# VHH binders against Dimethylsulfide dehydrogenase subunit gamma (ddhC), part 29

Target 1, 240 residues: Dimethylsulfide dehydrogenase subunit gamma (ddhC), of Rhodovulum sulfidophilum (Rhodobacter sulfidophilus) (q8gpg1)
Amino acid sequence: DSLNAGNIRLVDPEETVPVIKIPDGIYLRTPNDPDDIIWARVPEFRVEMVMAPPVHPSVGLRYRDEYPEQDLVVQLARTSERFYVRLRWVDPTRDMSTLRDRFRDGAAIEFSESDDSVSYMMGTDAESPVNIWYWHPDGDRVESLAAGSPGSLTRLDRQPVTGASEYRTGHGPDDSQWIVVMSRPLASEGDHQVSFERDTIPVAFALWQGADAQRDGLKLVSLNWIFARMTPDAAPAPGN
Short names: E, the ipSAE of ESMFold2; O, the ipSAE of OpenDDE; V2, 0.75 times the mean of E and O plus 0.25 times the DockQ between their complexes.

## First folded at step 15 (VHH; framework vhh_enristomig)

Design q02 (from m06 with Y100F; at its last look DockQ between E and O 0.71; V2 from the best seeds 0.57)
Fold by OpenDDE, look of step 15:
Structure q02 (fold): chain B 240 residues (1-240), chain A 122 residues (1-122)
Amino acid sequence: as target 1 above (240 residues)
Amino acid sequence: EVQLLESGGGEVQPGGSLRLSCAASGFTFSSYYISWYRQAPGKQREWVSVISSGGSTNYAESVKGRFTISRDNAKNTLYLQMSSLRAEDTAVYYCAARKFYKFGDRYSYDYWGQGTLVTVKP
């Protein structure tokens, strides 16, 4: 069972995980391919996702006492040219509607622009701005955003991030999953675009379940920063 | 008391159609994911379809394009419209309700119905 996250290493908050260097000469079928064989060479790690506390009144009005908990499976990789993130999580329904009374699914990775960020609270400190890659299922659009304080979420002028996704129907609602790949050239593309010329990058994650009317601040989030180590680590050999 | 009660089962010829209903009572139906399951004789129970509180749907590959799940929250009723029925669709069909999905809690539903028998035969 590929969705049995119990067999995938749980990464604790503030733990360091490697960004796997894909060797030169290995080519991906497409820039973003959720099913590329290369992902078999990139270790998966699991992140616990919990409901973000409601901080805005509008979110509070929609807040429920009980929300589903989620495990997010993450892979981080890079080539000489691009940084890749592959996310997968269980979702019983594929929600792509942007209609008034419908909400779409979503996923995001957040990069801290600060190297000394040890505490996690998305967009609460102007001294610690973040770059957010926000994936939408409709058209596999990925937005590059920035935030530094409450209400400061901003779409950046340059949008260098691309993505692709697959919704895989399983043998049950608990076996159905989104698989999302987001990537960007390693070179910085402008203000608040995360720099990958760093040894360690704090990263965090968010998920939105459209079926549960999750949107904006009503979302699942990782508990704290995970530190992505950019030091080159060779991808494991196939079959290991 | 919470109850899910399936109905609409019966015998039908291959290629035929049948509509199942699941009447819910005793809980906030509109807030739940509701699924159809089925169990054929001598086989394990298998998932058929799910519908979210907001109306999002998903189907098992074996029934996709043939079955349609829907709900009427005003009537606290779940439906399964089955078309192009096949012999392999013969089973007891169950409805099950779950408020939230939690990872690692597979096949855990808050409520189950007693089932209704569907027999597809010439």
Scores: ipSAE 0.575, ipTM 0.829, lowest interface PAE 0.9, mean pLDDT 89
Fold by ESMFold2, look of step 15:
Structure q02 (fold): chain B 240 residues (1-240), chain A 122 residues (1-122)
Amino acid sequence: as target 1 above (240 residues)
Amino acid sequence: EVQLLESGGGEVQPGGSLRLSCAASGFTFSSYYISWYRQAPGKQREWVSVISSGGSTNYAESVKGRFTISRDNAKNTLYLQMSSLRAEDTAVYYCAARKFYKFGDRYSYDYWGQGTLVTVKP
């Protein structure tokens, strides 16, 4: 996995990216294995991550004057039965718990439940329902959530999403990284769960870097929606 | 006026222990990642360990289980406790400070120390 920014295409807001269909066959050994060789067949793209605007008064005390620049590297894939997202980002240290004076790392992908373009979801109210997969490093726990107002997340009754991760120490803090896979069956399950029966799906991303004093309200988010194309011949999302 | 001043270097026998310190001034120490690097004669500088502002740590494979990084934010001081020292640990040890790490930005540190020599004799 390359950490040279010039080797991985930066995806602009509102751009359409393909979800790569991979064979059901020989290469997937365990669910969500971040080190599976099949990931070498899935093109990577990177997304610029920015500080989320503060949406509650308590968040404002931690909002920094300095803008931390971070890219998220993303792969989107599916089999005939299951949708996968793989995320990787630089993190000099591993933060596995939420003990009072130590923050943990975290990552999320957000899906619009409709085909409409909606406002920036990780910092504003949603005009349409959204479904969020939120990965927690302790036990590789993933929660499927629904969002209302900013910071108002509801755990859904059905929890069909699973995940796994690896923290890789590199030659230094510059190339040490988290790698996270989350996945779910393509079949819809329960209210507010994203439907993969659509040609394109708006997605957005969030990161928490616990070592940088980030937590629920001090997170990095992608700018606006990126449109995930579920089928090779699907029409691009509006605006492309 | 930023300073990072290493101390605690010296000569030790193989298997011995040594504690390095790095005293910081002129910047907000508690908000930085602080690292140890080392450079042996004739070799490239290599990373040893890092500690985050929140106290989380990471180590190079060659020193895991033998070295412990820690920080005391009240004293603006970084430490490296070294044990089970080997001849290959002989090097000048440097502390370095960096506020943010991001994808694609290698080799950029805000501040570096002067270095302190550690010699492991057989």
Scores: ipSAE 0.477, ipTM 0.793, lowest interface PAE 2.0, mean pLDDT 78
ESMFold2 (binder alone), look of step 15: mean pLDDT 82; pTM 0.821

Design q03 (from m06 with S53W Y107T; at its last look DockQ between E and O 0.43; V2 from the best seeds 0.43)
Fold by OpenDDE, look of step 15:
Structure q03 (fold): chain B 240 residues (1-240), chain A 122 residues (1-122)
Amino acid sequence: as target 1 above (240 residues)
Amino acid sequence: EVQLLESGGGEVQPGGSLRLSCAASGFTFSSYYISWYRQAPGKQREWVSVISWGGSTNYAESVKGRFTISRDNAKNTLYLQMSSLRAEDTAVYYCAARKYYKFGDRTSYDYWGQGTLVTVKP
């Protein structure tokens, strides 16, 4: 199952995409199975990822103007108990290490705590804080973080988000990909844990290429908010 | 002028080992993704292995566990250590370099070598 940008709908910034409701009675093999057959029932959409502008001097020193754009394939789903995000993207190498001169890959989804079309500048608006799910390949850890202003990135006390990943080696470096699932119970306590009791949630995405020494502010990001509609749309029947 | 020059090809018996080299001139490997490709007679060119400028590696499933890609930055040379060679490994082996990967772009490399022939006798 290779990534094919031509066959996946491109979602523009500020568009609305549905969070697919997985019917009751359907059980997942594991909580975060990247290969669960249920994902075949959840439509994929593609998001354009671009290099984040350098906002910190340390990032500026490492910034490369030649970094290309990349596509991120996203699926959003929920059960009666959990919210799921499945991410796929091309990565020629599997980067797991955080040792000196080695950097790990990464992926994140950002949830706005506001329903408004707010500024997309991550962590720059104190009036519109965000909850970030940050996936690490080493151990498939997913951190629940919050940000509201520059330098305000904070690990939340409660960590309800879990994840799992698969790296698939393709027939070429551009056919190799990460597949990452992150999920959390719909109900979660704690400040800055995103509430899913909303009609629409602005979401954004980030990717880190460890092979290119991407870390912290040096990353790929989606262009603007995409609005996840929480209205329970039933998952399509198999084969549709 | 930029050049990639492969060497180390030759004949080897099944189960044998061979080490290929790719020497770069005119640019620095440490700033590029460098891949090995191979093309058997009558077949399409296929990807074998890649090493990032940061040193991360990946391999085609057909060679995984048998081939090892490495780089000597001081010598600006790429290597492919091949072991447990099989008849199906017979091909012209090429090195190719590009500065970055782009989604869906499988053909754009900045530089290509001329190739070196590896023949694994049946």
Scores: ipSAE 0.412, ipTM 0.739, lowest interface PAE 1.2, mean pLDDT 88
Fold by ESMFold2, look of step 15:
Structure q03 (fold): chain B 240 residues (1-240), chain A 122 residues (1-122)
Amino acid sequence: as target 1 above (240 residues)
Amino acid sequence: EVQLLESGGGEVQPGGSLRLSCAASGFTFSSYYISWYRQAPGKQREWVSVISWGGSTNYAESVKGRFTISRDNAKNTLYLQMSSLRAEDTAVYYCAARKYYKFGDRTSYDYWGQGTLVTVKP
């Protein structure tokens, strides 16, 4: 895993990225292992993450003088039966405790039914329901949720998403990072779960920095959709 | 205009304790990650600890369990409580401030202090 930004392609909003098919049965014997050697074969891409503007007076009072800049490194992969996302980002500190935290901590990916809506992660209503996978560092809990308007976050009856993570302390704060894998079977089970039968799926991301003091969390979001391509679109032309 | 001023260094016996302070002025202290670094004679500067604006911490493996970083945003002051000191902890200790960490950006810190000497007697 490279921490040199020049080695990893920056993907602009509304670009399309491939979901890489990986071999069945050989890799990820430890489920969701962030260190599985297969991840060296899956191309990484970067997404720009920005601090959302304040939407709550308490958060606004803690809003800093300038927006933070952070990239999220993403890998999208599948087997014949399972979809995987791997997320990693620089985080100088780790917070695994929820005893004194009044803000949620974690990482999320959002899946949309349509590419013409605005992402729920940007603090606005989604025009159609979205499916969100929320990872929490305490116990590597991942929840599959539905959301459509502010305050409408609903835990779904079926919970098919699992995850695992690693926090790596580097030689300093600039190379310390979280690495998170979440995955689910490709087959749709349960209402409002994202369907992977589509050729292209809009996705968006969010991060929360952990804090051990009340009401001083930091939320970072991708600004618009990235389009995950589930099927390759090339075939050789008929020839001689 | 900007100042980071370390204090609290001195001589101590092995197993002893010291508390370092770093007084900050000329910038918005509460919006920064603040770190301790140290440099022994003839060696490269090495990271010791970091604390976020929200109070989350991280430590180098060599000091984990012995050193505690903390901050007082009302006083614009960073602290390092050092205990169970060893001869290899002898170094000049620096505080440093950086506002953001960004993937792929390993540039220098925004501000550095002048350092305070800690000597752990053999």
Scores: ipSAE 0.453, ipTM 0.783, lowest interface PAE 1.9, mean pLDDT 78
ESMFold2 (binder alone), look of step 15: mean pLDDT 81; pTM 0.818

Design q04 (at its last look DockQ between E and O 0.68; V2 from the best seeds 0.52)
Fold by OpenDDE, look of step 15:
Structure q04 (fold): chain B 240 residues (1-240), chain A 123 residues (1-123)
Amino acid sequence: as target 1 above (240 residues)
Amino acid sequence: EVQLLESGGGEVQPGGSLRLSCAASGFTFSSYYISWYRQAPGKQREWVSVISSGGSTNYAESVKGRFTISRDNAKNTLYLQMSSLRAEDTAVYYCAARKSYYKFGDRYSYDYWGQGTLVTVKP
């Protein structure tokens, strides 16, 4: 996959992007295949990722101003049965360890449960809770979580989200990358499981670099909500 | 003054081993990603290996399983243990340091480069 930013549209905060409807009769080889040819039909867009401000004292103690920022490449798609997100980003190293002195990489997409979120403050507003899909590289486990007010992060009882990933070593640290697919059935029951029966869903993103000891609140985040349009009026744009 | 200085290069027979060092000075070595690069005569410079501040490593496919990158932050020194050396490993080897990794659309450059050390693999 190309990491050439010149060919990937930068999406600004509060912009709308389409969720591409994969036509009926087209089947993925596996539910979550980072290399499925279908992704060539889904346009990529790029999201700027910046360090989240430290809000917890423990994060503040580990916070470094020189942490690198980067871009996240996102694809959103759906079938008649499932919602898919494909993420890819540059990472010089593959970090999967959960040992005490090591940190694993991570990625997440957050879905706002509210339709009208003007400002993005992740996990700070109980009136605007989010459903979080949190991917772990070890075992490609994806947790379905909920968050509202500070400290309210909760693992949901139902875990309908699955995922798969690939780490590609490139010709250098700048073109080595994670590719992660997460998906869930469109219909899912349970409190704080995002409903896809909406025209537009605010989404945000987070990344953790294990090599830099990033975890919990020490992470990269998207700047604000991006609005995923579940039912685009226009035909799907060609892939990049 | 910031400096990276490679050493340990020399001539070695195929199948042999060699250990390169890169001594850093003038900056906080422990906070950087440090990479080895190499450039063979008439060829483009190619990436060999990288090690993060936390010790995570990655290797080019051509050297994976044969080369080992490591660092000693107390000594501000990077190492490359090379084994099972081949003729195609002949090159000038460089160390390079940077704090950040790739961001889309940016012209990425390393903060610091060494002058290189020559490794020659021949019978």
Scores: ipSAE 0.468, ipTM 0.776, lowest interface PAE 1.1, mean pLDDT 88
Fold by ESMFold2, look of step 15:
Structure q04 (fold): chain B 240 residues (1-240), chain A 123 residues (1-123)
Amino acid sequence: as target 1 above (240 residues)
Amino acid sequence: EVQLLESGGGEVQPGGSLRLSCAASGFTFSSYYISWYRQAPGKQREWVSVISSGGSTNYAESVKGRFTISRDNAKNTLYLQMSSLRAEDTAVYYCAARKSYYKFGDRYSYDYWGQGTLVTVKP
């Protein structure tokens, strides 16, 4: 994986990106391995991450306009049975909060259950919730959550998403990074879990940097939906 | 005028210890990531350690377990406690301050650098 921005395509808001189908049974190591060689076969794209607008007055009190900007590098893949997302971003420090540190790193992907446009932060009403996969580093736990209105999150009864991660110390703080993989079976596993049996799925992303005391609504987000193309017939040709 | 002033360097025997300090002035120290770098004669400058504004740390593999970075925001001072020193640790040590990160691959872009302090570990 390259940290050179010139080699990784920046995806504009509302663009469509392909979910790459990879052969079943290629993995020779543990599930969700961030270092699996198959990831070299999946095109990377990057999205610009910006500070999220406050959605609650208590979040506004902790909001700092000085929070760092950063790129998020994303890969979307599937097998015949499972959907995968791989996320990587530059992080100068490994922030794993376990009673000793009150702030931890975190990452999320948000899926819209509607093919129509909805709020980029969450659904616009209770009848149109979004499904959020939230990773945090304590044991690589991933929570599947629903959100239908601003500032309202519900942990879902079924928790089918798994994850794994690696923190790599580089030759300096600005080439040290997290790499996170989250995945779930393609088959629907309960109410409000995203369906992967659609032509396209709107997705958005969030990051929490523990070193900057980010938590809850104090986070970095992608600016708008990106559309994940699930069907091979609809996938545009990759750029050269 | 912004200033970063390192001190505490000197000569030491192998296995010895030193504590380096970096006194900062002219900027909001508590809002910055602060790093230690070092440069041995004839070598490129290399990263040693970083501490975030909130106190989170990271270390180069070559010094992990032997060096400890810390900061005192009330005194605007960065520290590096160096233990179990080796001949390979001989270098000029610099502190550097950076407020934010913008893009992948923008390594070594620091807002401020100190003048350095020499550490010599005798053969």
Scores: ipSAE 0.467, ipTM 0.776, lowest interface PAE 2.0, mean pLDDT 78
ESMFold2 (binder alone), look of step 15: mean pLDDT 81; pTM 0.813

Design q05 (from m06 with F103W Y107T; at its last look DockQ between E and O 0.48; V2 from the best seeds 0.48)
Fold by OpenDDE, look of step 15:
Structure q05 (fold): chain B 240 residues (1-240), chain A 122 residues (1-122)
Amino acid sequence: as target 1 above (240 residues)
Amino acid sequence: EVQLLESGGGEVQPGGSLRLSCAASGFTFSSYYISWYRQAPGKQREWVSVISSGGSTNYAESVKGRFTISRDNAKNTLYLQMSSLRAEDTAVYYCAARKYYKWGDRTSYDYWGQGTLVTVKP
């Protein structure tokens, strides 16, 4: 049971996890497929998500201590051509609206451009810029963004990241979930596009629950960097 | 003391309507996901509907289009408007509140009500 917490390893902050190399000759059905069988060969790890501190005053005005929290299940993989991230999290409701009084769900992975990033505060250090892949449920749009200091969030000129998602309705709110895949060619040009030509990449995560009016700085975040090891580890055999 | 108290249950004919209420006290109601569950005699408890703190809703397929969940945070009250009731809707209906969703935890709720009986029969 993929929804059993006991079956998914909890990864601590600052822990290293492998990016699984999908062998050559194995092709995905689509560039991004949340249900591709290949994901059965990529280990899942779980990340604890917590409310981001209200850094910006506008967030402070909206901040509530009682916002629901949740875990995030992550898979990292690469082919010879692309880098893939697959995210899963429990969400009792699917929120896709961008109406004035409605907010959509969201998910993001943050890549540090620095190898020396040992401390984590998303977008708070200009000397440690990050590349952010931000997924939107409406149309499965993924934006490639950059951030350094607070308020420096910027949409990059080049948008090489694509995505696909599935909302899986379960038999209850506890087993309803988003499944999101984001991917990009390994080689990408442009300032602040993360380079995958590194041994280790610090990564972090964010989630937005639209149902709870989460947006912008009001979000769930991972506690600290997780280090994605790009060393080519072969994908394990399919497991149960 | 935390309490969830369901009310509004009773007997109704097939095709009829009924409105359930769940009055909450002792916790920050507005910050929780609140769900309706039901348990028929001899069957397992099943999820019926959920409403988020922000008002987003979801329904079990068996009740979708017939049931409407809503909440009044000012009154700390959850509602379930049931229409087109069927015999198979007969059950004790419970409200349950949950603040956090941890992966793999599908059984834990922060608070449960005692339930209210709904009987659908000719």
Scores: ipSAE 0.457, ipTM 0.766, lowest interface PAE 1.3, mean pLDDT 89
Fold by ESMFold2, look of step 15:
Structure q05 (fold): chain B 240 residues (1-240), chain A 122 residues (1-122)
Amino acid sequence: as target 1 above (240 residues)
Amino acid sequence: EVQLLESGGGEVQPGGSLRLSCAASGFTFSSYYISWYRQAPGKQREWVSVISSGGSTNYAESVKGRFTISRDNAKNTLYLQMSSLRAEDTAVYYCAARKYYKWGDRTSYDYWGQGTLVTVKP
């Protein structure tokens, strides 16, 4: 069974998307189960992922045929008590770290703590506070992190985010995929943990896929914020 | 100028072993995913295995534990070590190269080889 991601709506940067409330009559027996029946009821959307610039980039021009053509499929949901994100993407192989390079495989969602319009691409701008949920494939570890300064991420004292994943071999490399769920209680405890008591939250995404023999890995990012609407009547997302 | 040339096919008995090679030229082999596919008579081509540029692998369930894919980037060569062969492994085996994967683009590979025949006889 081939996956046809072309039928999944592509979301443009700065677009507002709903966080779907799962009806209370549907119960989860295991948190973060990527195969839970509830996911069939949550609309998927696609986000275009592009290669992030290298650290201290030279005056080199970037062209499309040098970037991976990768989409991230996202679902955003909540219950009365928890917020969930489900991410899935094509990955021909299950790439586990073969050394202590902690960024060879992984996925992240980044939440703005404010509505200020700033770039997220470097992930570490001390004037633009963000909370990052960073999933690692070994043991389904998820870290809740904050940006502490440019080029630095700080592990937060409270770690309320949990996750689970499945690597699914398909009929070929083009439909083999990672599926990752991360979630946290809506009630927030601790400094720099994102508050879900807002009407609209800016979010962004990152992926790390495999090892590049020439570059020590490939990082893909979404271009700009997408605005997650926690309620259908939330105020329009801030414009740049 | 781009070539993928399979070799090492032949006839073997059930339970036997065979090693296929795929010699690559005319492109940057080390930056590509390289796959093995096979096509049995009267059947559609099916995926067998893939290896990433970094050496990570994946296998179709029907061959997992019996086949091993590997690559030698210095020699621009892909290998498939086949063991515990069965009659259903009889097929023409192809190597194929692709730099990136995206959804819904299963048949669009950058380069294909011409194939080598493997026959498993009773």
Scores: ipSAE 0.493, ipTM 0.805, lowest interface PAE 1.7, mean pLDDT 77
ESMFold2 (binder alone), look of step 15: mean pLDDT 82; pTM 0.823

Design q06 (from m06 with R106L Y107R; at its last look DockQ between E and O 0.48; V2 from the best seeds 0.46)
Fold by ESMFold2, look of step 15:
Structure q06 (fold): chain B 240 residues (1-240), chain A 122 residues (1-122)
Amino acid sequence: as target 1 above (240 residues)
Amino acid sequence: EVQLLESGGGEVQPGGSLRLSCAASGFTFSSYYISWYRQAPGKQREWVSVISSGGSTNYAESVKGRFTISRDNAKNTLYLQMSSLRAEDTAVYYCAARKYYKFGDLRSYDYWGQGTLVTVKP
């Protein structure tokens, strides 16, 4: 896994990226293994992550232009039966669980339940229905959530998403990182669970960085939807 | 005027302990990542440990389990508790501050201290 930004394509909002099909039934150690050799065969892309815009006066006090920006490195893959996302980002320290004086790291991917590309605010002022996979470092807990009203998230009755992670210490804070895999069966079950029976799915991302000594950690979001292509086009025939 | 002032260095026997301090002023200490680095004679400066504004930590493998980083934001002070010291730990120890980290960002640290010498007898 390269930490050189020049080797990893930066995707812009509303671009389409492929979901790469990988061989069925090949795990080196465990499901969701962040170190599975197959990930070397899945192209990485970067998404720019920025501070979430304010939607309430109290949130506005925590939001400032000087807050850090981050790139999230993403891989999207599937087998014939399961969809996977792998996320990695630089994090100088490890924030495993919530304690009085500490904040958690966290990561999420958001799926639009609609095929349109309407604007969104991760967990804030969304006008379109969304399904969110939220990873917590404490025990690699993953929750499938839905946005109910603006700024409101609801835990869904069915919880089909699983995950695993690794915190990799480098030679210093600049090259220490989280790596997270989340996955779910392609077959959809339950209300508000994203359907993978679509040609493309709008997706977006969020990160929580537990570096701030204030009550809440910093939330970073991708700028808008990108489109995950589930059904790659056939290669064009020469000369037709 | 930004200042990072290390103290607590000295000479110690193998297996001994020392506690280093780094007193900070002139910037918002509580919002920064603060790190310890060290430089042995004739060697490159190397990372030792880092602590986030919220108190989360990370350590170089060579010191994990022997060194403990901590901070007191009310006193604007960073600490490094060193135990089970070895001759290989002999170095000048520096504190350094950086506000954030970004993928592929090679930016230098915002602030560095002057260093404090730790000598562990052979």
Scores: ipSAE 0.453, ipTM 0.787, lowest interface PAE 1.9, mean pLDDT 78
Fold by OpenDDE, look of step 15:
Structure q06 (fold): chain B 240 residues (1-240), chain A 122 residues (1-122)
Amino acid sequence: as target 1 above (240 residues)
Amino acid sequence: EVQLLESGGGEVQPGGSLRLSCAASGFTFSSYYISWYRQAPGKQREWVSVISSGGSTNYAESVKGRFTISRDNAKNTLYLQMSSLRAEDTAVYYCAARKYYKFGDLRSYDYWGQGTLVTVKP
């Protein structure tokens, strides 16, 4: 669990990263555990996050160029039964409320339902729908959503995704961080639930900083698709 | 020119209160995370508190419940209200501003003040 960016590989847009296969017989303490020792066997990679363009008028009214940016550390893993994503990012404050002028933090992973990722825009093309796992800190709720065009974000009827989170207060704002795990059974039925029976899955990420009043379209996003390779790769020996 | 200028330091008795200010100029203050740090003699600089552009706050465990960080964006000023001061709070207090957070770079602040001395003694 290194906080040193120099030790975490930066992944470029459109680069391929492996989904690590956790060997059979290894059991997690809980379905979702940000502190499970198994994560020490899953390589971390770092993704550059940037402010999403204010495409929606409501976002434009709230948009400012000086919003803080941050990196996202990602781990992708699977068992014979479940797909896991573990996200870490620096956050000086823990924001969990949506009351009044307060806004909660958030994180999401987006899966393209199409193998065609020539054009990258999150949920902006009906021909390229996406499945989104959206995590909220209040109750560690993870919503399974779908989008295919601007304004088409929809909560799916089936909600097979679960999550757990930890906020670690460090010795400063630079080492305080969220750690979020989201997971789902590999097999899941329903429209727009991402299929993991693919060789590669384009994935993208989003972060919301509640402290900066980020919400909805006002968010940090990854620059382009990263391709998650589902071909089984054995988990490496412990260590990073 | 960018500047952070701390003020309000001085000598105070244990249990006393003190209010520090940090006046900022030369950058978009309202868009930054602003933190208080302190450094006691012979010790490393330690984080005290942070406030986001949106007003969310966080505190080091050692000062939680005793210190309150706030900001006035109209005045480009950061404040630290210190109460129930202890001898171990004696330090030079610095304000620091940061716009972006990159993992693992604990020393990367965009701007630092020169500090103001707080001495807590009987």
Scores: ipSAE 0.451, ipTM 0.767, lowest interface PAE 1.2, mean pLDDT 88
ESMFold2 (binder alone), look of step 15: mean pLDDT 81; pTM 0.822

